# Designs tried in a protein design chat: VH-VL binders against Protein DJ-1 homolog C (DJ1C). Part 13

Target 1, 167 residues: Protein DJ-1 homolog C (DJ1C), of Arabidopsis thaliana (Mouse-ear cress) (q8vy09r84to250)
Amino acid sequence: KKVLVPIGYGTEEIEAVVLVDVLRRAGADVTVASVEQKLEVEGSSGTRLLADVLISKCADQVYDLVALPGGMPGAVRLRDCEILEKIMKRQAEDKRLYGAISMAPAITLLPWGLLTRKRTTGHPAFFGKLPTFWAVKTNIQISGELTTSRGPGTSFQFALSLAEQLF

## First folded at step 3 (VH-VL)

Design b31 (from I01 with heavy chain N52D D103G S105G G106S; framework fv_inotuzumab)
Fold by ESMFold2-Fast, scan of step 3:
Structure b31 (fold): chain C 167 residues (1-167), chain A 120 residues (1-120), chain B 112 residues (1-112)
Amino acid sequence: as target 1 above (167 residues)
Amino acid sequence: EVQLVQSGAEVKKPGASVKVSCKASGYTFTSYYIHWVRQAPGQGLEWIGGIDPSGGSTTYRRKFQGRVTMTADTSTSTVYMELSSLRSEDTAVYYCAREDYYGSGSYDYWGQGTLVTVSS
Amino acid sequence: DVQVTQSPSSLSASVGDRVTITCRSSQSLLHSSGKTYLSWYLHKPGKAPQLLIYEVSNRFSGVPDRFSGSGSGTDFTLTISSLQPEDFATYYCQQSYSTPYTFGQGTKVEIK
């Protein structure tokens, strides 16, 4: 089972690290990819995160799951990555699993049109960024191939749900 | 400049259908939900439903389910609302309205309205 | 469904008057995000509705300072501190806490 976790400047550390750790413990082959020009990125709290590859190496790969951490400006950095946008749109078209936590649903997925026909949740403080008539107040929301969650405090639940869906 | 421009007034007979258009400009069309709201003569505002233009997913008020269809054409940045099996009670001004970017449910920009008259 | 009710249904006022319109929801509109999803609109015959206030108390861009919103939970108020000629209109509150979105029945502010 192949999993992509993209990171960029300002990625939320707990969300990214919990995703990688839990999915690897579940037996997934997790690739951490930087959307920046360098493998090392500074997260939203100043922690240095080291990616396995640059996102350009992932453009033609097929993943069983792509899971987006949040954070600011991390969610914006992911949003503005054309290669990641193409990967995510193909993921949705192929009906393969994808997920987003915290600000990623509203900031990253919504502008790409990837919340279509999907009930979604997001960070409590930023929940109003989601379209209200499709937004739900759950800690985790599974809507077909998309799973969303609220933030660092729900990161473990989010990652466990993705692992359960993957295996 | 954000604008929503609707098609012109329609006069229909009972049992007919009407399709109203709403052309958006001045923003990224797929980033904002578009809703439809109507006002019958002497009545208040009534929410009909909304559409996600990015993929065409819709939600409708239950009383219109089965009679209303909302669609979006991303190549022309246009949303359509089709209402079938028209009754005299459907005589109203129909508005398209854009939900704000943050999804707070407020309608920050509105079309000018389309009067639909249903009479025999 | 979450319902909202306005009072009064109509009122007569003169230019310069302070006008108060109230809106009550069938349940709290306070969301877990800390935001309260209640908006106010102005509607004139022959024109589209216009957003005045969103999230209880925030004025939309270009809306004059004489318009203010207040309230919490289930009880909300729109105040016009000094009514101007262009303010004679029907006002609607709206909840967007959950679908279906619902509007109050409207309050018509008429010239005395």
Scores: ipSAE 0.006, ipTM 0.510, lowest interface PAE 11.3, mean pLDDT 87

Design b32 (from I01 with heavy chain D103G S105G G106S Y107F, light chain S39Y; framework fv_inotuzumab)
Fold by ESMFold2-Fast, scan of step 3:
Structure b32 (fold): chain C 167 residues (1-167), chain A 120 residues (1-120), chain B 112 residues (1-112)
Amino acid sequence: as target 1 above (167 residues)
Amino acid sequence: EVQLVQSGAEVKKPGASVKVSCKASGYTFTSYYIHWVRQAPGQGLEWIGGINPSGGSTTYRRKFQGRVTMTADTSTSTVYMELSSLRSEDTAVYYCAREDYYGSGSFDYWGQGTLVTVSS
Amino acid sequence: DVQVTQSPSSLSASVGDRVTITCRSSQSLLHSSGKTYLYWYLHKPGKAPQLLIYEVSNRFSGVPDRFSGSGSGTDFTLTISSLQPEDFATYYCQQSYSTPYTFGQGTKVEIK
């Protein structure tokens, strides 16, 4: 099972690290990809995170799951990555699993048009940006191929839910 | 009465751009999506893309990405579709249609259509 | 992309005939919400398309009861129980389960 976890400047460390750790422990082949110019990125709290590859290496790869961490400005960095946008739109078109936690639903997925018809949760501070009829205040929300979650405090539940869906 | 009223027919040369409008009335404009669908002569219906007027988020079919832009003006309850770099095969009737996105998901009301002719 | 394929591409019928049109999707259109995002439209030359059936089997407001939809998963059918003169038109199925939204190629119902 192949998984992509993209990271960028300002990515939320707990969200990214928990995703990678839980999914690897579950047996997934996790690729961490930087959307920046280098493999090393500084997270939202100042932690240095080292990616496996640059996102340019992932443009033509097929993943069983793509899971987006949040953080600010991490969610904005992911949003502004054209390669990642194309990967995510292809993921949704193919009905393959994708997930987003915290800031990522409202900041990253919403502008890409990937929340339509999806019951969606996200970070409480950005909840008002989510689609009106489909916004839910749950810690974890599964809506078809999309799983969303609230923030660092729900990271473990989020990652476990994705692992359960992969296997 | 729900109505979508489109702008009139256009004749354009290859390489030009066209901007078609769709004015909505009879409902809360920001509560429904607007989509654009075209029909070329002798062809079937083809979805181009859609816009959420609440915030302006758009989704386009890949073949039109880079050539199409959809915008919404909430003050006039009007959606626009601009198609650039026109080719003869873009000759078609262009329709706007309302989607009850969070409800049935159907295109329940349609504009009357705008014929766009691209010829030299 | 989720594709929808109609059959037949055209048919000839007489007033009073039962007409059946089929639509097959490349994958299931059943959403986790329990809704199936499949629709049928009628299109006449010079007019805008009209919604006939939404969510597989529900008639839109004002649509005569001779029109019915059925099916599940990937296989769907539109039936006209007793064809009327105003029913000679082209019929399209459409999915809005996933972007891009796609229409079938259409079925032209023409007079014998």
Scores: ipSAE 0.014, ipTM 0.513, lowest interface PAE 7.5, mean pLDDT 89

Design b33 (framework fv_inotuzumab)
Fold by ESMFold2-Fast, scan of step 3:
Structure b33 (fold): chain C 167 residues (1-167), chain A 119 residues (1-119), chain B 112 residues (1-112)
Amino acid sequence: as target 1 above (167 residues)
Amino acid sequence: EVQLVQSGAEVKKPGASVKVSCKASGYTFTSYYIHWVRQAPGQGLEWIGGINPNSGGTTYRRKFQGRVTMTADTSTSTVYMELSSLRSEDTAVYYCAREGYDYYAMDYWGQGTLVTVSS
Amino acid sequence: DVQVTQSPSSLSASVGDRVTITCRSSQSLLHSSGKTYLSWYLHKPGKAPQLLIYEVSNRFSGVPDRFSGSGSGTDFTLTISSLQPEDFATYYCQQSYSTPYTFGQGTKVEIK
């Protein structure tokens, strides 16, 4: 099973690391891809994160799951990556699994139109700023092929839910 | 068995407010969205808005924005719709309806509540 | 807003007749998930509306097989293959592709 986890400047370290660790332990082939110009990116708390490849190497790959970590400005960096946007839209069109945690649902997926008609959750701070009819107050929300989750404190629940859906 | 039971008929004067309740049973209340739809005499069905009982999130048709408020009480599995500043044009039968999971259709409906606005 | 328009506004029919009602949307109702969010409802005076068809062609639980839906994109039809006495009612199409949700104006099926 192939999984893509994109990272960028300001990605939330706990969310990214937990996604990668849990999914790899479950037996997935996880690719960490940088949306920046370099493989090394600085996370939201200043930790250096090293990607396996640049996102440009992933443009034509098919993934069984694409999981987006949050963080600021990480979620904005992911949102502004045209290659990642195309990958995510193809994921949805093909009815393949995708997920987003914390800031990523509201900041990254919402502008791309990937929350339309989906039941979602996200970081509580963004619920206050972007009240939506489709928002739910759960730690984990599965809506068809999309799974969303609240934040760093729900990272293990999020990753485990994705692993269960993948296997 | 899935059931939605609404409160009884109301007669109001112009300018008043009305609050209609919709009590759900037979399913997990927080797992399904509830919509409100009305039918005025001689008119078709008109969507007013909807609520996610889990989050309390709401979406209203622009025409009703500022006059309608939808709320949910999870302890009683009840959704409320309050419409203020009533006009004679608000005379209608008001329905609550559950939205089916994943297919986005209104699969179960309340019996309707007649609201009459007259001087 | 996405509008839906029905045709005809009314029709007269006899028991046993084949009845066809059409619905046109102002834009495509095909969602990125591959689903098309168009539903059909039956409504009788003094009673709540009833769901007949969802996602264009899927019959809701308990709905008789004489009811069928078809269409794609912006053009949809509801067909009743052999009209029964209980089918004299007003029929509504409805889009749930985007908010606000909108209903067609209704088609009244009257006895001849």
Scores: ipSAE 0.006, ipTM 0.582, lowest interface PAE 9.3, mean pLDDT 89

Design b35 (from I06 with heavy chain D99E, light chain Y96S N97Y; framework fv_inotuzumab)
Fold by ESMFold2-Fast, scan of step 3:
Structure b35 (fold): chain C 167 residues (1-167), chain A 119 residues (1-119), chain B 112 residues (1-112)
Amino acid sequence: as target 1 above (167 residues)
Amino acid sequence: EVQLVQSGAEVKKPGASVKVSCKASGYTFTGYYIHWVRQAPGQGLEWIGGINPNSGGTTYRRKFQGRVTMTADTSTSTVYMELSSLRSEDTAVYYCAREEGYYYGMDVWGQGTLVTVSS
Amino acid sequence: DVQVTQSPSSLSASVGDRVTITCRSSQSLLHSSGYNYLSWYLHKPGKAPQLLIYLGSNRASGVPDRFSGSGSGTDFTLTISSLQPEDFATYYCQQSYSYPYTFGQGTKVEIK
């Protein structure tokens, strides 16, 4: 099972590391891709994160799951990556799993139009940006092929839910 | 036991407002959306709108926008639907129903509240 | 608005009969998630509606297996494989693909 975890400057370290670790331990083939010009990015708390590849290498790859960490400005960096946007829109069109945690639902997926008809949770500070009828304050929300979660404190629940859906 | 219990029948004059309650029990109130559906005499079912009790967010059918207000009181696990500027064509049985997030089906319904609008 | 139309508006049947009710939507109810956002309900006078089928083909909890839903996109069917006395009722399809939610006009199943 192939999984993509994109990272950028200001990515939330706990969310990214937990996603990668849990999914790899579950047996997934996880690719960490930088949306920046370099493989090394600085996370939201100053931790150096090293990607496996640049996102440009992933443009034509098919993934069984794409999971987005949050963080600021990480969620904005992911949002502004045209290659990642195309990958995610293709993921949704193909009815393949995708997930987003913390700031990623409101900051990254919402502008791309990928929350339409999706019950969605996210970071408490950004919950108000979600469409109010579709917004839920649960720790984990599964809505079809999309799974969302609140933040660093729910990262293990989020990753485990994705692993269960993938296998 | 999971159930929704609605307030009793109402008779109103044209131009008045009516507020129907729907009390939930037996489940986590904030975990499910509540929709309101009506059936006028001799007609089919008509969706009015819905509320997310967790966020307070609402969505209404356009023909009721400006006349309908849905609210939720989490302390009493009760949803309210208020319909104002009542007309004779608003005479109907009004139902509340919970919607499950995965199923998108309305699996538990209130018993219905008859609202009669007459001069 | 997405409209759903049922056929027939009424039918007469006997206990033991196979009954088929159709529902056609004005646009596809098949979402990018792979789900068809269509439900079926049973309604009897003086009672609240009861969910029978959700997401096109899944039986709701406690619903007898004689009820089945099929179809995808714009054309859906509810089948009752062997009609029982308690099944004489009005049946409604309902789309939850987009707002406003809409119901079909109903199909009344009457005793022959």
Scores: ipSAE 0.021, ipTM 0.631, lowest interface PAE 7.0, mean pLDDT 90

Design b36 (from I06 with heavy chain G31D N52D, light chain Y96S N97Y Y99T; framework fv_inotuzumab)
Fold by ESMFold2-Fast, scan of step 3:
Structure b36 (fold): chain C 167 residues (1-167), chain A 119 residues (1-119), chain B 112 residues (1-112)
Amino acid sequence: as target 1 above (167 residues)
Amino acid sequence: EVQLVQSGAEVKKPGASVKVSCKASGYTFTDYYIHWVRQAPGQGLEWIGGIDPNSGGTTYRRKFQGRVTMTADTSTSTVYMELSSLRSEDTAVYYCARDEGYYYGMDVWGQGTLVTVSS
Amino acid sequence: DVQVTQSPSSLSASVGDRVTITCRSSQSLLHSSGYNYLSWYLHKPGKAPQLLIYLGSNRASGVPDRFSGSGSGTDFTLTISSLQPEDFATYYCQQSYSTPYTFGQGTKVEIK
């Protein structure tokens, strides 16, 4: 099972690290990809995170799951990555699993049009940006191929839910 | 006991505004959306719009856009619907209803508020 | 906008009868989550509407077993297996698949 976890400057460390750790422990082949010009990125709390590859190496690969961490400006960095946007749109088009936590649903997926007709949760501070009656206040929300979650405090639940869906 | 209690009947002249309240009790106010639905005499049910009390986010039916405003006061667990530039065809019973958003549908409704618009 | 249309607009029935009401949607209400975003309500003059069925087929709390919902996608039915005196009312289907939320025109169940 192949999984992509993209990271960028300002990615939330707990969300990224928990996703990678839980999914690897479940037996997934997890690739961490930087959307920046360097493999090493500084997370939202100043922790240095080292990616396996640059996102450009992932453009033509098929993943069973793509899971987006949040954080600011991390979610904005992911949003502005054209290569990642194409990967995510292809994921949705092919009905393959994808997920987003915290800031990522409202800041990254919403502008890409990937929340249409999706029951969605996300970070409470950005909940009002989500489509009103498609927004739900659950810690984990599964809506077809999309799974969303609220923030660092729900990261383990989010990662475990994705692992359960993948295996 | 979960309940929604609305303000009393209103009689208004054309061109006036009306503000109806809906007070929630017996549950966590911010966990449920509140919808507003009306029924004009001899007509069916019509959805006006809704509000998320937690975020203040609102969605209105297009025909009411510019005339309707929904607000929530979390300190009193009360939602308000204000409809301006009233016309005779706005005469209706107005209901508020809660919706969990996940799977319940509109499971608890206010008793209704009759708004009469006449000269 | 997603429209829902009910059939019939009215029907006459006797206590003990099996009654079926149909609701047809202009587009599929079956979401990728596997849920059908369609609810059924009972409405009597002078009272608030009452939720009967949510997500196509789930009976709301306190609703008698004689009420059931079925269907998927664009075609849905509400069935009352044995009509009781308190069931003479107007019934509405309602979609919550997309905004604006829309109600059917209603089906009035009258005494034969």
Scores: ipSAE 0.005, ipTM 0.513, lowest interface PAE 12.4, mean pLDDT 88

Design c03 (from L11 with light chain S29D Q88N R90W W98Y; framework fv_lerdelimumab)
Fold by ESMFold2-Fast, scan of step 3:
Structure c03 (fold): chain C 167 residues (1-167), chain A 119 residues (1-119), chain B 109 residues (1-109)
Amino acid sequence: as target 1 above (167 residues)
Amino acid sequence: EVQLVESGGGVVQPGRSLRLSCAASGFTFSDYGMHWVRQAPGKGLEWVAVISHDGSNKYYADSVKGRFTISRDNSKNTLYLQMDSLRAEDTAVYYCAREGDYYEAFDVWGQGTLVTVSS
Amino acid sequence: SSELTQDPAVSVALGQTVRITCQGDSLRDYYASWYQQKPGQAPVLVIYGKNNRPSGIPDRFSGSSSGNTASLTITGAQAEDEADYYCNSWDSSYNHLYVFGGGTKLTVL
């Protein structure tokens, strides 16, 4: 099972690290890809994160799961990555699993049009940006191929849910 | 503790109107989406309408669209269904139901109120 | 507008295992929830999100999902399990956000 976890400047460290660790322990082949110009990125709290590859190497790869961490400005960096947007839209079109936690649902997925008719949760501070009918105040929400979650405090539950769906 | 109680059902002539109410207690009503589901005598469950937690979004089954209106008053913890232009085929027990915290499931149901559209 | 198809009736002997099946294209994308309804009573949620049980639901109830099919399994059926069972799913098609199966009447022999 192949999993993509993209990171960028300002990615939330707990969310990214928990995703990678839990999914690798579950037996997934996890690729961490930088959306920046280099493999090393500074997270939202100043931690140095080292990616496995640049996102440009992932453009033509098929993943069983793509999971987006949040953080600011990390979620904005992911949003503005054209290669990642195309990967995610293809993921949704093929009905393959994808997930987003914290800022990523409202900041990254919503502008890409990937929340239409999807029950969605996200970070409380950005909950007001989600479509009101489909927005839910849960720690984790599964809606078809999309799984969403609230923030660093729910990152373990989020990663475990994705592992359960993947295997 | 958590409870939904429907009222307002009764016998009504075709073409007339009826308003159903659902009183919620034991939970923070304004945090939950609410549904109406009906069941004709001896038949299965049919979803009717949904309203978002804040009342800003509403959706209806095609069979009732344009005739029924869902609404809520969060200050009174009450859900409503205004039923206009009633037809014999609308005869059913009407349940209000709460959309639970996970998976869009209906985790709490009222006991239902019977609406009979008779000639 | 996706339909959910259930067999109208099924029987199981006391203490035996029965599987109730729900079929529809929406189940490829969304998990089914299952409701038990006894005569004259409101429905009760027994399974949600593939295989989760609400508090108070016995562990003999389980759910599974594969492709366009969802199943409710009762392992070691008891007399009190005799009821109608309905599946329900999220359907993102126009004007059909929620769809119920036709129901399966379970008789415990």
Scores: ipSAE 0.016, ipTM 0.551, lowest interface PAE 6.9, mean pLDDT 87

Design c05 (from L11 with heavy chain Y102W V108I, light chain S29D R90Y; framework fv_lerdelimumab)
Fold by ESMFold2-Fast, scan of step 3:
Structure c05 (fold): chain C 167 residues (1-167), chain A 119 residues (1-119), chain B 109 residues (1-109)
Amino acid sequence: as target 1 above (167 residues)
Amino acid sequence: EVQLVESGGGVVQPGRSLRLSCAASGFTFSDYGMHWVRQAPGKGLEWVAVISHDGSNKYYADSVKGRFTISRDNSKNTLYLQMDSLRAEDTAVYYCAREGDWYEAFDIWGQGTLVTVSS
Amino acid sequence: SSELTQDPAVSVALGQTVRITCQGDSLRDYYASWYQQKPGQAPVLVIYGKNNRPSGIPDRFSGSSSGNTASLTITGAQAEDEADYYCQSYDSSYNHLWVFGGGTKLTVL
């Protein structure tokens, strides 16, 4: 099972590292891709994260799951990556799994139109940006192919839920 | 213990009104969308209405649209269904249900309250 | 259409495997959830999404989905599994946002 975890400048370290670690321990082939111009990315707390590849190497790959960490400005960096947007839209269209935690649902997925009629949760500070009818204050929310979660404190539960759905 | 308890059912004449209540306990009621589902005697389940966690969005089945009104009071952990212009076809056990982790899954149900529309 | 179709009745011998199916166009876009209902009782969620099981539900219950069809499989049916089973999904195309199948009565012989 192939998994993509994109990272950018300001990505939340706990969310990204927990996603990668839990999914690899579950047996997934996890690719960490930088949406920046270099493999080394500084996270939101100053930790240096090293990606496996640049996102440009992923444009034509098919993933069983794409999982987005949050963080600021990480979620904005992911939002502004055209290649990642196309990958995510194709993921949804093909009915393959995708997930987003913390700020990613409101900041990254919502502008791309990937939350329409999807029940979602997200970071408390950005909860008000989510569609009111479909916004829920749960730690984990599964809505078809989309799984969302609240933040660093729910990152382990989020990753375990994705692993359970993938296997 | 997570629990939903319906009340307000009974026998009512066609064309009249009835209000159902659903008392929630054991969870943070204001975090969940809530549904009403009904089941006519000897028949299957039929979805009736939904209300968002904060009460701002509501949707209804075509069969009840314009006659039924869903509402909630988060300060009292209570869901309501106001049923106007009742018809014989509305005779059913009415269940209160909580939206689970999937929007198409209802993980907690009440025991139901029977509404009989009869002369 | 937003309707979900189930066979009205199915029988299975004690200890054998039974598969209950649900069919509808909405299942191409959304997964099905499954409910068990025994006489005089409220429905109980047994499978949600494609193949997720709530705590307390025996592992003999499993779900699958392909195209416009979803299935509930009970491996090694027990007497207490005798009940009505309902599938449920979501349809974004109509005012019928949540739709149930007609139900399947399972008889354990």
Scores: ipSAE 0.016, ipTM 0.520, lowest interface PAE 7.2, mean pLDDT 88

Design c06 (from L11 with heavy chain H53Y N57D, light chain N51D R90Y N95D; framework fv_lerdelimumab)
Fold by ESMFold2-Fast, scan of step 3:
Structure c06 (fold): chain C 167 residues (1-167), chain A 119 residues (1-119), chain B 109 residues (1-109)
Amino acid sequence: as target 1 above (167 residues)
Amino acid sequence: EVQLVESGGGVVQPGRSLRLSCAASGFTFSDYGMHWVRQAPGKGLEWVAVISYDGSDKYYADSVKGRFTISRDNSKNTLYLQMDSLRAEDTAVYYCAREGDYYEAFDVWGQGTLVTVSS
Amino acid sequence: SSELTQDPAVSVALGQTVRITCQGDSLRSYYASWYQQKPGQAPVLVIYGKDNRPSGIPDRFSGSSSGNTASLTITGAQAEDEADYYCQSYDSSYDHLWVFGGGTKLTVL
């Protein structure tokens, strides 16, 4: 099973690393892709993360799962990546799994129109941006192909849920 | 212990009103969307209405739209269904149900309260 | 269309396997959940999402889905499994946000 985890400047380290580690340990083929101009990315807390490839190498690849970490400004960096937006919209169109944690639901997926009629959770600080009826205050939420979660404290629950859905 | 307990059912004549209550306990009521589901005698389950966690969004089945009003009081952990202009076809056991964390499923149900609309 | 279609009745011999099916367009987008209901009792969730069982549900219950069809399988049916079974899904394309199938009465012979 192929999984894409994109990262950018200001990506939340715990969310990204837990996603990669848990999914790789579950047997997934995880590609970490930088949406920046270089492979090394400084995360939200100053940790240096090294991607496997630049996102441009992923434009035509098919993934069984695409999982978005959050963080500020990481979620904004992911939102503004046109290549990633096209990958995510294709994922939804093909009814393939995708996920987002923390800031990513409200900051990244919502502007792309990928939360329409999807029940979602997200970071408490940005919960008010989510549509009221479709927003739930749960630690993890599965709505069809989309899984969302709250933040670093729910990262293991999020990654384990995605692994369960993938295998 | 997570539980939902309905009350307020009874016998009413057509055209009259009745209000159902559902008391929630054992979980943070204000974090969950809540539903009413009904079942006519000898028939299947029919979804009736939903209310969002904060009460700002509400949706109704076409069969009850304009006649029923769903509401909640998070300070009292209570869900309500105000039923106006009752018809014989509204006769059913009414269940309150919690919308679970996954897959839009109903993971907790009350025992139900019977509403009979008869002359 | 937002309807979910179930056969009204099915029978299975004690200890044998039975499959109850549910069909509808919403199942192309969302997984079905399954509820067991015995006379005079509230429904009980037995399967939700991707073949998940709530705590306390026996492992003989399993779910599957393909295209517009979802199935509940009971492997090694027991007398206590005799009940009505309802599928339920979410309709993301219509005004009907939650839909139930008509129910299938399972008789254990």
Scores: ipSAE 0.018, ipTM 0.570, lowest interface PAE 5.9, mean pLDDT 88

